# VHH binders against Peroxidase 8 (PER8): the designs that were tried, part 31

Target 1, 290 residues: Peroxidase 8 (PER8), of Arabidopsis thaliana (Mouse-ear cress) (q9lnl0)
Amino acid sequence: QLRHGFYEGTCPPAESIVGRVVFNHWDRNRTVTAALLRMQFHDCVVKGCDASLLIDPTTERPSEKSVGRNAGVRGFEIIDEAKKELELVCPKTVSCADIVTIATRDSIALAGGPKFKVRTGRRDGLRSNPSDVKLLGPTVSVATSIKAFKSIGFNVSTMVALIGGGHTVGVAHCSLFQDRIKDPKMDSKLRAKLKKSCRGPNDPSVFMDQNTPFRVDNEIYRQMIQQRAILRIDDNLIRDGSTRSIVSDFAYNNKLFKESFAEAMQKMGEIGVLTGDSGEIRTNCRAFNN
Below, E stands for the ipSAE of ESMFold2; O stands for the ipSAE of OpenDDE; V2 stands for 0.75 times the mean of E and O plus 0.25 times the DockQ between their complexes.

## First folded at step 16 (VHH; framework vhh_7b18_3)

Design t4 (from s1 with G102T; at its last look DockQ between E and O 0.85; V2 from the best seeds 0.88)
Fold by ESMFold2, look of step 16:
Structure t4 (fold): chain B 290 residues (1-290), chain A 118 residues (1-118)
Amino acid sequence: as target 1 above (290 residues)
Amino acid sequence: QVQLVETGGGLVQPGGSLRLSCAASGFTFTRYDMGWARQVPGKGLEWVSYITSGGDTEYQDSVKGRFTISRDNAKSTVYLQMNSLKPEDTAVYYCARYSDSTWKHDYWGQGTQVTVSS
């Protein structure tokens, strides 16, 4: 069972070790927050937060990493580095699922987002199947998105916090938002800029948050109001009557956004977790134990 | 073989300017976001600036308004124009190619020394 401070007795330095490893990576590469947010989301919404995403495919066995929607997930080396140090100090004690959870929380705080506690005690899953990966793309309707989030236990407010909060940092490639640059209702200056950016070869990238791309803050919601959202799903949040007021509330109250995002991240980190004697404590996050 | 070669460093007085260049080879330059980081004496490597393959830019707060990152896709080169240099900008400056996928890691150049002193 999950609790705050799960490792206080069995591995007292667990959270500080993860925090130091994350800080060292973040300090040199501020995209770490975007990478870890995506990693945790892709792990947790696919059969729960059990670190199944971390498993590398082998010649005989594909994994969740074999699926195209996961091709852009990064940051596995950060988890590996934390795990390696933890195995020296506390062998077979701290799960990879807990490392992902702690690392993501710490990276959010480093990027100026909320500081919040997470419960720990997750164990690692025993399977990683490509067929389990069911992730929706960036052009789905709000109604479809609401159904998908409801199916994993999230209400509309939690969904809006996760979608916008997850996109306040990071990049999108031009192939993902061609419909936006054709939309005459998009802010005309940004639309023109994006048309220019997207003329380049090899599917160029742009920041999803055009103003504060490396900070976790409510700016993405302000951009939605101004018709400056990059992805269709983000623009749909301000256009759709079921989500519009929530977007407005977050845009005009950063404290409300940060509290809502923290709560949403806490809830996401507890989807379908394995505890007690379920699952395992992997010694190598990329592979099941022997 | 990914290769990033920085040039343009040197010794400069406070208030002066330098332009760093990073010649990239061994990969499709236009696919990748690029940037600069620096190793300040007695400190680890810290991020300085980022440029997406689509041309969006961002900077660490301490250099905003003074430094400008740019890229020339035809020459596979990243630049860092550094104006109004301060002694605290003294560092080894490294060019970075940022990972865009599951199986790639960040790549760093050999570095070029920038020294700002009277």
Scores: ipSAE 0.865, ipTM 0.936, lowest interface PAE 0.6, mean pLDDT 93
Fold by OpenDDE, look of step 16:
Structure t4 (fold): chain B 290 residues (1-290), chain A 118 residues (1-118)
Amino acid sequence: as target 1 above (290 residues)
Amino acid sequence: QVQLVETGGGLVQPGGSLRLSCAASGFTFTRYDMGWARQVPGKGLEWVSYITSGGDTEYQDSVKGRFTISRDNAKSTVYLQMNSLKPEDTAVYYCARYSDSTWKHDYWGQGTQVTVSS
């Protein structure tokens, strides 16, 4: 089972090693926080937090990476570097799943987000199947989103915390919000800006949080209220009666957001985890041991 | 192959200005976010500025209001206009191509020395 300090007896430096690696990457690239958040989310909501997302596809065996919705996930090199260092000091001890969890936590804190502890003891999955990937798109309705999150044990507040919190950092490609650019309800100045940005070739990217794109804070919710949400789902959160009050609360109370986000992240990181004798400890996060 | 070549560094007095350029080649420039980082001897590489492929910009707090990042997609070049330079800005400045949605890692140039001194 998961517990705090899982590696105290087997790999005492485990979390510090991951933290150091994450810091080094974050220090030179502040988008690392967004990358790891997306990575953990895309891993955990698909059959649990078992690092199945990290498996590279082969010509003979496709993986979860083969799915289009996962094409934008980044940060694999961070996980690889952490794994490499861990394998030198603690061979076949720390799972890739735990590395992802620890890395994501640490990156959030570096970006000014809440500090929270995570239980460890996750093991890596033995399956990575494209057919398992059922990720919601950026234009999904709130009702559909609520249903999806409930199916994995999340309430509406947790959902709002995860969606907004995940979008308060990072970029979105223009292809993901064409419907917003055409929305007359969007802030006219922002709409004009986005139209200009999106005229370029190769699907340009913009910050989802137009004010603090590298900071984990409640700014994204403030922007939702201001009709400045980039993604449709974010705009839907402020428009829908079932989520509007939650968005408002987060927008005007950063402390509340941070607390809620921390709790949400802890919950998410424990979805469908493998423990004990289940799964494996990978030596290479990109491949099964066998 | 990916190549990033920085130019424009040099010696300048406090309060002076420099304009760094980064010529990019070997990849589709318009698909990638770009940026600058700097490294002081004995210290780690520190992020300075970021520009998305769509043109959104962000800056380290220490350089906000003084530095401006921009890009010319036609020339596959990213720029860093540095005004009101301070001695603490002294560092090797590196141009960066940040990873995209293709599982690729970041790339860095060879760097250009910026020295701010009286």
Scores: ipSAE 0.924, ipTM 0.960, lowest interface PAE 0.4, mean pLDDT 95
ESMFold2 (binder alone), look of step 16: mean pLDDT 83; pTM 0.842

Design t5 (from s1 with G102F; at its last look DockQ between E and O 0.95; V2 from the best seeds 0.89)
Fold by ESMFold2, look of step 16:
Structure t5 (fold): chain B 290 residues (1-290), chain A 118 residues (1-118)
Amino acid sequence: as target 1 above (290 residues)
Amino acid sequence: QVQLVETGGGLVQPGGSLRLSCAASGFTFTRYDMGWARQVPGKGLEWVSYITSGGDTEYQDSVKGRFTISRDNAKSTVYLQMNSLKPEDTAVYYCARYSDSFWKHDYWGQGTQVTVSS
C-alpha cells in the first residue's frame, strides 16, 4: 500500500538521489518540468501509474511508445539515470513508477510550482501495449474531456487544474493548433505571430504559455482569459460554462491554483497503482525483468 | 553526425559585448528547439537561453534584458548577443540542440570561453 516515506527503511537516500538527478538535468535544461509532467500524465492515464510507458519497443514487440500520441514524450534518460544510481545503492528496491512520481514532483517545485508530498510504494507494470493507449487530442470538447476524466475518478475542478497546469510549461507544434490560427476570436496580435511562426518548415513549435513558459504558475489561466491560449482544449476551458468559473478562480488566485494543482497531481499519481506483490521492481526501466 | 560548433568567445571588460555563434550541421535544423547553457567556474552547467523552432524565446532571469538569442534557419546558426557583460557571466558557453522525442538525445557543442574581467 502507498504511504509517505515508503523507502525510509529500505532505501533511505531514495528521494534525495532522485531529487539530485532531476535538479542536475533541470538546471541545464529547463524543459525538464514539461517533459516529466507529460510523461507522468501519459503513464498514469494508461492503465495506471505503473511505468508501462517507459518500456522500449523491439522489432517484434511494439509498446506504448509506438503510439503517435506518445512520440513526443521525452525525459526517459532522467529516469534511467536515477534508476542506475538507485540500483547501485539499493538493488531491486525503488520502482520506476515511483521514480517518475518523485521526479515529476521535484521538477514542479524547481519550476516555481507547489511543493507537495507524494506517497510511494508503486510497483512496475508487466505489459505495455499500443492498444491500451487512449489519450485525448487537443481539439476535444469540454464535455468529452469531462467524461474521460470522470472515468478515471477526477471531477471538473481537478480536470481544469491538470489540463491548464500541465500546459503552463512546454511547447506545442503548429500542426496541433491550426484551428486556433483560423479563429478570429483569438487575440489578434498573437494570432498574427503564430501565423508567422507556423510558415516555417518541419512543424515548428511555440510555447503554450506565452508569458511564463518555464514556470509552473497560474499564468496559463490568465492567458486563457485574454484569448491567448494556444491549444483548442485550453481555449475551450474559458468558453464553456461548466469550466469557465474555475478558470477564472485560478487566474485570479495563484495560491488557489497551486494548492489545487498539488492536490490534482497527488491524485493523478495514485491512479491504478500496483502495490504489495503485484507487478515488479524493474532493474532497467526500459525493459521488463526476465 | 550531429555537430554544434561555437565561436565568438573571448576576453572582455565589464560592460562590454560579445556575440556567440553556433554553426549546426548533420540534422534538420528547422525541426529543433535550440539554446545556450554555460558552465560557470566551480559550478555545473546552467541554462541561459532557449529558442523554439517557431521563434519563441526565453531567458534565465539573470541575463534577461542583456542577452538576445536568435536563429538563422537559412544558415543553420544560433546566435547569442551578450550585452552589458558582468564578471558573473564568465563561463564556458555551450550551444544546445534539445531532444523532441524519446528517440533523440540532447546535443551539446564543444563550448567557447567567455571571460569578463576588470
Scores: ipSAE 0.846, ipTM 0.930, lowest interface PAE 0.6, mean pLDDT 93
Fold by OpenDDE, look of step 16:
Structure t5 (fold): chain B 290 residues (1-290), chain A 118 residues (1-118)
Amino acid sequence: as target 1 above (290 residues)
Amino acid sequence: QVQLVETGGGLVQPGGSLRLSCAASGFTFTRYDMGWARQVPGKGLEWVSYITSGGDTEYQDSVKGRFTISRDNAKSTVYLQMNSLKPEDTAVYYCARYSDSFWKHDYWGQGTQVTVSS
């Protein structure tokens, strides 16, 4: 079972090692927070938080990384570095799944987000199959999103916290929001800016949060209200009657957002976890042991 | 082969200005976000500024209003205009190419020394 302080008896420095590695990367690259958030999300919502996303594909065996929606996921080098250090001091003790969870938590705090505890004791999965990847696109309706999140036990408030919270940091490529650039309801100044940004070749990127792209805060929700959402799903959240009030509450109450986001992250990190004798402890996060 | 070559560093008095350049080669420049970090001896590498491939910019709080990051895609070069320099800005400044995929990692230049002293 998952518990706080799972490694106190087996690897006391486990969380501190991960934290240090994350800090070093974050300090020189503030996009680390967005990267790890996306990593954890893309891992957890696909058959649980079992680090299946971390498996490299081979010519003979594709993995979840083989799916186009995962092509932009980053942060694997952070996980690798943490794993390497952990294997030196605590061989075959700390799972890749727990490393991802701890790393993500710590990166959120570094970015000014809420501090929260996580239960540990996760084990790594033995399956990474592209066919399991059923991720929602950035243009999905709120109704579809709600249905998807409910299927994994999340309510509407949690969904709004995760979607907005995940988008308050990081970048989006122009290909993901072409529909927004054409939307007459979008803020005209922003629309003009995006048109200019997206004229360039090779699918340029822009900040999803135009004001505080490296901070985990409620700014993304304020921008939603201002018709300045970049992604369609974010715009849909403020327009849909089932989510509008939640967006408004978060937009005007950063404390509430942070509390809700912390809870949501804790909940997400525990989706479909393997514990006890299930799965394995990988020695290399990018490959199964056998 | 990815290469990042920084130039423009030097010695300047407090309140002075420098313009750093980073010449990039070996990759599709317009695809990648770029930035600058700096390192003081004995300390870790600290992020200074970020520019997306689309041209959005962000800065460390300590340099906001003083530093300006920009890029010239035609020249595959990223710049850091540093105004109102302070002694605490003294560091080796590194150019960065930030990764956008799980198969890539961040790249850093060799760095250029910036010294602010009276």
Scores: ipSAE 0.938, ipTM 0.968, lowest interface PAE 0.4, mean pLDDT 96
ESMFold2 (binder alone), look of step 16: mean pLDDT 84; pTM 0.850
ESMFold2, look of step 17: ipSAE 0.840; ipTM 0.928
ESMFold2 (binder alone), look of step 17: mean pLDDT 84; pTM 0.853
OpenDDE, look of step 17: ipSAE 0.912; ipTM 0.953

Design t6 (from t1 with S99Q; at its last look DockQ between E and O 0.95; V2 from the best seeds 0.89)
Fold by OpenDDE, look of step 16:
Structure t6 (fold): chain B 290 residues (1-290), chain A 118 residues (1-118)
Amino acid sequence: as target 1 above (290 residues)
Amino acid sequence: QVQLVETGGGLVQPGGSLRLSCAASGFTFTRYDMGWARQVPGKGLEWVSYITSGGDTEYQDSVKGRFTISRDNAKSTVYLQMNSLKPEDTAVYYCARYQDSVWKHDYWGQGTQVTVSS
């Protein structure tokens, strides 16, 4: 069973160690927040938060990392470093799943996002299968997105919080928003800028949040209202009648967004978790035990 | 072999200017976001500026309005124009290549010393 302070009796320094590692990486690279957010999302929405995403593929056995949608996920070195330190002080005690959860939480706070507690006691999964990866693309409709999120127990408000909150930091490659560059409804100045940015070879990247790309705040929603969303899904959120009011509320109330985002992150981090005697505690987050 | 070589550091008076350069080689430069961080002796490495492969830029609050990051893709070089330098800007400045995928990691140069003193 997940609980606050799960490691108080077995590994008291667990969360502090993870926090320190995350801070060190974040301090020199502010994209860490976006990386960990994406990592946790890509892990949790695929058969639960069991760190299945962290498994390296082998020649004989592909993993979730083998899927194209996961090719751009980053932050594994952060998890590895945390795991390494934890294994020195608390061998085979703290799961990779919990490390991801704690790390993501801490990175959000460092980026000016909400501070929230997480229950711990997650265990690591024993399966990482590419066929399980069914992630939504950046051009998906709101209706399709709502359906997908509902299938894992999330309501529309939570969905909007997660999608926008996840996009208020980080970059998008030009290949992901070619449809937006061609959209006459997009802010003309931004459209012109993006056309220039995307002229270069090797699929250039731009900030999804053009104003505060390293801060977890409600700026992405304001930009949605301004027709300055980079990704189609973000633009769809402000245009669709089922999500428009939620976007508006977040755009004009950062406190509300932060509260909603904190709640959403807590919920997401608990999707399909393994506890008790289920799964395992990996000694290497990139590989199953034996 | 990934290589980042910083140049342009030196001693300058408060209010002065320096232009740092980072010559990159061993990888497809246009594919990667680049940036700068700095380290004061006894302190951790602190992020200074970021530039996406598409040319978007971001800065640490303490350097906003004073520093400008840019890149020349033809020369595989990233620059940091530092104006209105302050004593607190004194540090070793490191060039960074930021990872772009699951199988990559960040790279850092050897650094160049910047000293701001009267």
Scores: ipSAE 0.935, ipTM 0.967, lowest interface PAE 0.4, mean pLDDT 96
Fold by ESMFold2, look of step 16:
Structure t6 (fold): chain B 290 residues (1-290), chain A 118 residues (1-118)
Amino acid sequence: as target 1 above (290 residues)
Amino acid sequence: QVQLVETGGGLVQPGGSLRLSCAASGFTFTRYDMGWARQVPGKGLEWVSYITSGGDTEYQDSVKGRFTISRDNAKSTVYLQMNSLKPEDTAVYYCARYQDSVWKHDYWGQGTQVTVSS
């Protein structure tokens, strides 16, 4: 039921409206791509791409936002702005789940990543429960990560594209990589720099891609090869025999990475979607209808 | 209340230098990534530079090598050292505090005018 151009008849400007809103935010704040990548991943991996992550908690009802693994997700105001404009032009037509998908695709292209088409026709979920959130931390083994990605339909190559591609932009806080700073195998110049960065109070942040932190490209895989990965999971990808060759392939072939990342993002955007008469079209992305 | 107050703008000849300062108050400065953006006459707001709370920096291509962002956590202040200024650098420069979580918003100062003219 997903198809390209789902809104061509019912809301012809849908994708262009989302694109303009995303561009306006991105132009002044280049961290938008990292924010939307994380938002889509956290939404899709938890019971499918149904925008359940967008639901705000109330005093009576927690939501997926109430879980610690989601505390750092941001960019919801971008989705709200797009939805507000879409409701003026095409009331009750474009789902929040489709807005997240389109916005993420557009933000990747703005950051120099691949340009790719997405299918649309997603409907919005009717449930957002903290107990549904099952996200792995940055220190899990490659084997554990492979099993988790396989359980949602992804092979090892897709996993490596998503993990590295999701970390080619954005920041990590010092609390997440203390073990890296103590690792004598880490590049010694970067390790010394990080020790200085992490002395500050309030859990300082650094770029995950130390060379091209605002571009979606294969540089993160080159950093992994050079022992310069910030997060343990990223360092594990170059050290583990099951993923090592894929990391090398991406590091030495940016075109292969970009094609693989585009395909991986297309697949991720279709996990567990609601279509047809399932779910709803929310009028406010932060709250269920009624 | 979050406040960002930019100072140090003015009129300068091409090739000259200016140092912008952004005094921050009303929040825990060391918790946040900071940056600069500018509004060139007749255009929207465009990003200029970014500094993480850990001290990592990045710049847009047109200013790389000429501008340097820094922060002084003890003074809760962000700086933008602008060298080798060009007429196309003429803009209102805004200091930014970037959101760090699900419940925060980006904050912008009121801006300081930089004019590069002979």
Scores: ipSAE 0.800, ipTM 0.912, lowest interface PAE 0.8, mean pLDDT 92
ESMFold2 (binder alone), look of step 16: mean pLDDT 84; pTM 0.849

## First folded at step 17 (VHH; framework vhh_7b18_3)

Design u1 (from t2 with S101T; at its last look DockQ between E and O 0.94; V2 from the best seeds 0.88)
Fold by ESMFold2, look of step 17:
Structure u1 (fold): chain B 290 residues (1-290), chain A 118 residues (1-118)
Amino acid sequence: as target 1 above (290 residues)
Amino acid sequence: QVQLVETGGGLVQPGGSLRLSCAASGFTFTRYDMGWARQVPGKGLEWVSYITSGGDTEYQDSVKGRFTISRDNAKSTVYLQMNSLKPEDTAVYYCARYSDTVWKRDYWGQGTQVTVSS
């Protein structure tokens, strides 16, 4: 079972080692928070938080990384570096799934988001199949999104915290929001700016949070209210009657957002975890043990 | 091979200005987000500014309002205009190409020295 301080007896420096590795990467590259948020979300909501996403494909076997929805996930080298150091200090002890969870928690705090505790004791999965990946795109209806989040145990408020909170940092490429550029209700200055940005070749990127793109804060919800959301799913949250008031609450109360986001992230990090003797402790996060 | 070559550093008095350039080659420049980081003496590399391939920009708080990042896609070049320089801006400045996929890594140039002193 998961508990706070799982490694206190078996690897006392585990969380501090991960924290230092994450800080060193974050300090020079502030996109680390967006990368780790996406990594944990894509790992956890697809058959549980078991680090199955980290498995590299081989010439004979694809993995979850082979699926198009995962093509933009990055930051695996941060997990590798933490794992390498942990294996030197505490061989075969700290799971890759726990490293992802701790790293994501620490990166959120570095970006000005909430500080929160996570329970540890996750073990690593033994399967990484492309067919298991069922991730929703950015144009789904709120009703479809609510059903998907309910199926993994999340209510509407938790869903709104995760969707908006997951988009308060990071970029989106123009191919993902062409419908937004056509929407006459979108803020006209931003819409014009995006049309210009998207003329360039090679699928240009823009910040999802046009005001505070490197801070984990409630600004994305303020952008939604101002009709400045980049992705359709984010705009849908302010337009739909079932989510509108929650968006407003977060937009006008940053403390409420941060507390709700922390709770949502704690819940997400515990989806379908392997504990006890289930799964394994990988020695290399990119490959199953022999 | 990926190459990032920074130029434009030098010695300048407090309050002065410098313009750094980063000439990029060996990759499709317009595909990548770019940026600047700096190594302050006795410290690791810290982020300074970021520009998306679509032209959005952001800056570390300590340089906001004084520094401006830009890119010229036709010349495959990133710029950092540094105004109102302070002694604490003294550092080696590095150009960065940021990873955009599961298979790519960040790339850093060799750096250019900026020294702000009287």
Scores: ipSAE 0.835, ipTM 0.926, lowest interface PAE 0.7, mean pLDDT 93
Fold by OpenDDE, look of step 17:
Structure u1 (fold): chain B 290 residues (1-290), chain A 118 residues (1-118)
Amino acid sequence: as target 1 above (290 residues)
Amino acid sequence: QVQLVETGGGLVQPGGSLRLSCAASGFTFTRYDMGWARQVPGKGLEWVSYITSGGDTEYQDSVKGRFTISRDNAKSTVYLQMNSLKPEDTAVYYCARYSDTVWKRDYWGQGTQVTVSS
């Protein structure tokens, strides 16, 4: 079972080690928060939080990393570094899944997001299959999104918190929002800016949150209200009657957003976890032990 | 091979200005977000500024209003205009290419020394 302080008896420095590693990376690269959020999300929503996303593909065996939507996931070096340090002091003790969870939590806090506790005791999965990867695209309808999130136990509020919370940091490539820059409902100034930004070759990237792209805050929701959402899904959240009020509440109450986001992250981090004797503790997060 | 070469550092008096350049090679420059970090003596590497491949910018609070990051895609170069320099800006400044895929890592140049002193 998951519990707070799972490693107190087996690896007391576990969380501090991960936190230190995350801080060092974040301190020199503020995109770390977005990276780890995306990593955890892409891991957890695909057959649970079992670090299956971390497995490298081989010439003989593809992995979840082989899927196009996972190609842009980053932060693996952070996990590797944390794992390396942990293996030195607590060999075969701390799972990669827990490292991802702790790292993501810490990176959120560093970016001004809510501080929250996480239960630990996750184990690493023994499967990483591209066919398992079912991720929503940036143009998905709210109804489709709601259905998808409900299938993994998330309510509408949690969904809105996770989507906005994830998008209030990080970048989006131009290819993901071509429909938006052609949308006459989009803020005209922003639309013009994005058209300019996207003139260049090789699919340029822009901040999804145009004001505080490195802060975990409710700014993304304010921008939704302002018709300044970059991705279609974000624009849909403010336009759809089932999510409009939630977006509004978050936009005008950062405290509420932070609380909701913290709860959402805690919930997400516990999707389909392996515990006890299930799975394994990897010594290398990028590979199964066998 | 990815290469980042910083230039433009030097000694300047408080209130002075410097313009750092980072010449990038060995990769498709227009695909990558770029930035600057600095290392103050005795401290760790800290983020200074970030520019997306699309041209969006962000700055560390301590340099906002004083530093400007820009890029010239035609020259595969990222710049850091540093105005109103302070002694606390003294550091080795590093150019960075940020990773964008699962198999890539961030790259850093060798750095250029910036010294702000009376």
Scores: ipSAE 0.890, ipTM 0.943, lowest interface PAE 0.5, mean pLDDT 95
ESMFold2 (binder alone), look of step 17: mean pLDDT 84; pTM 0.848

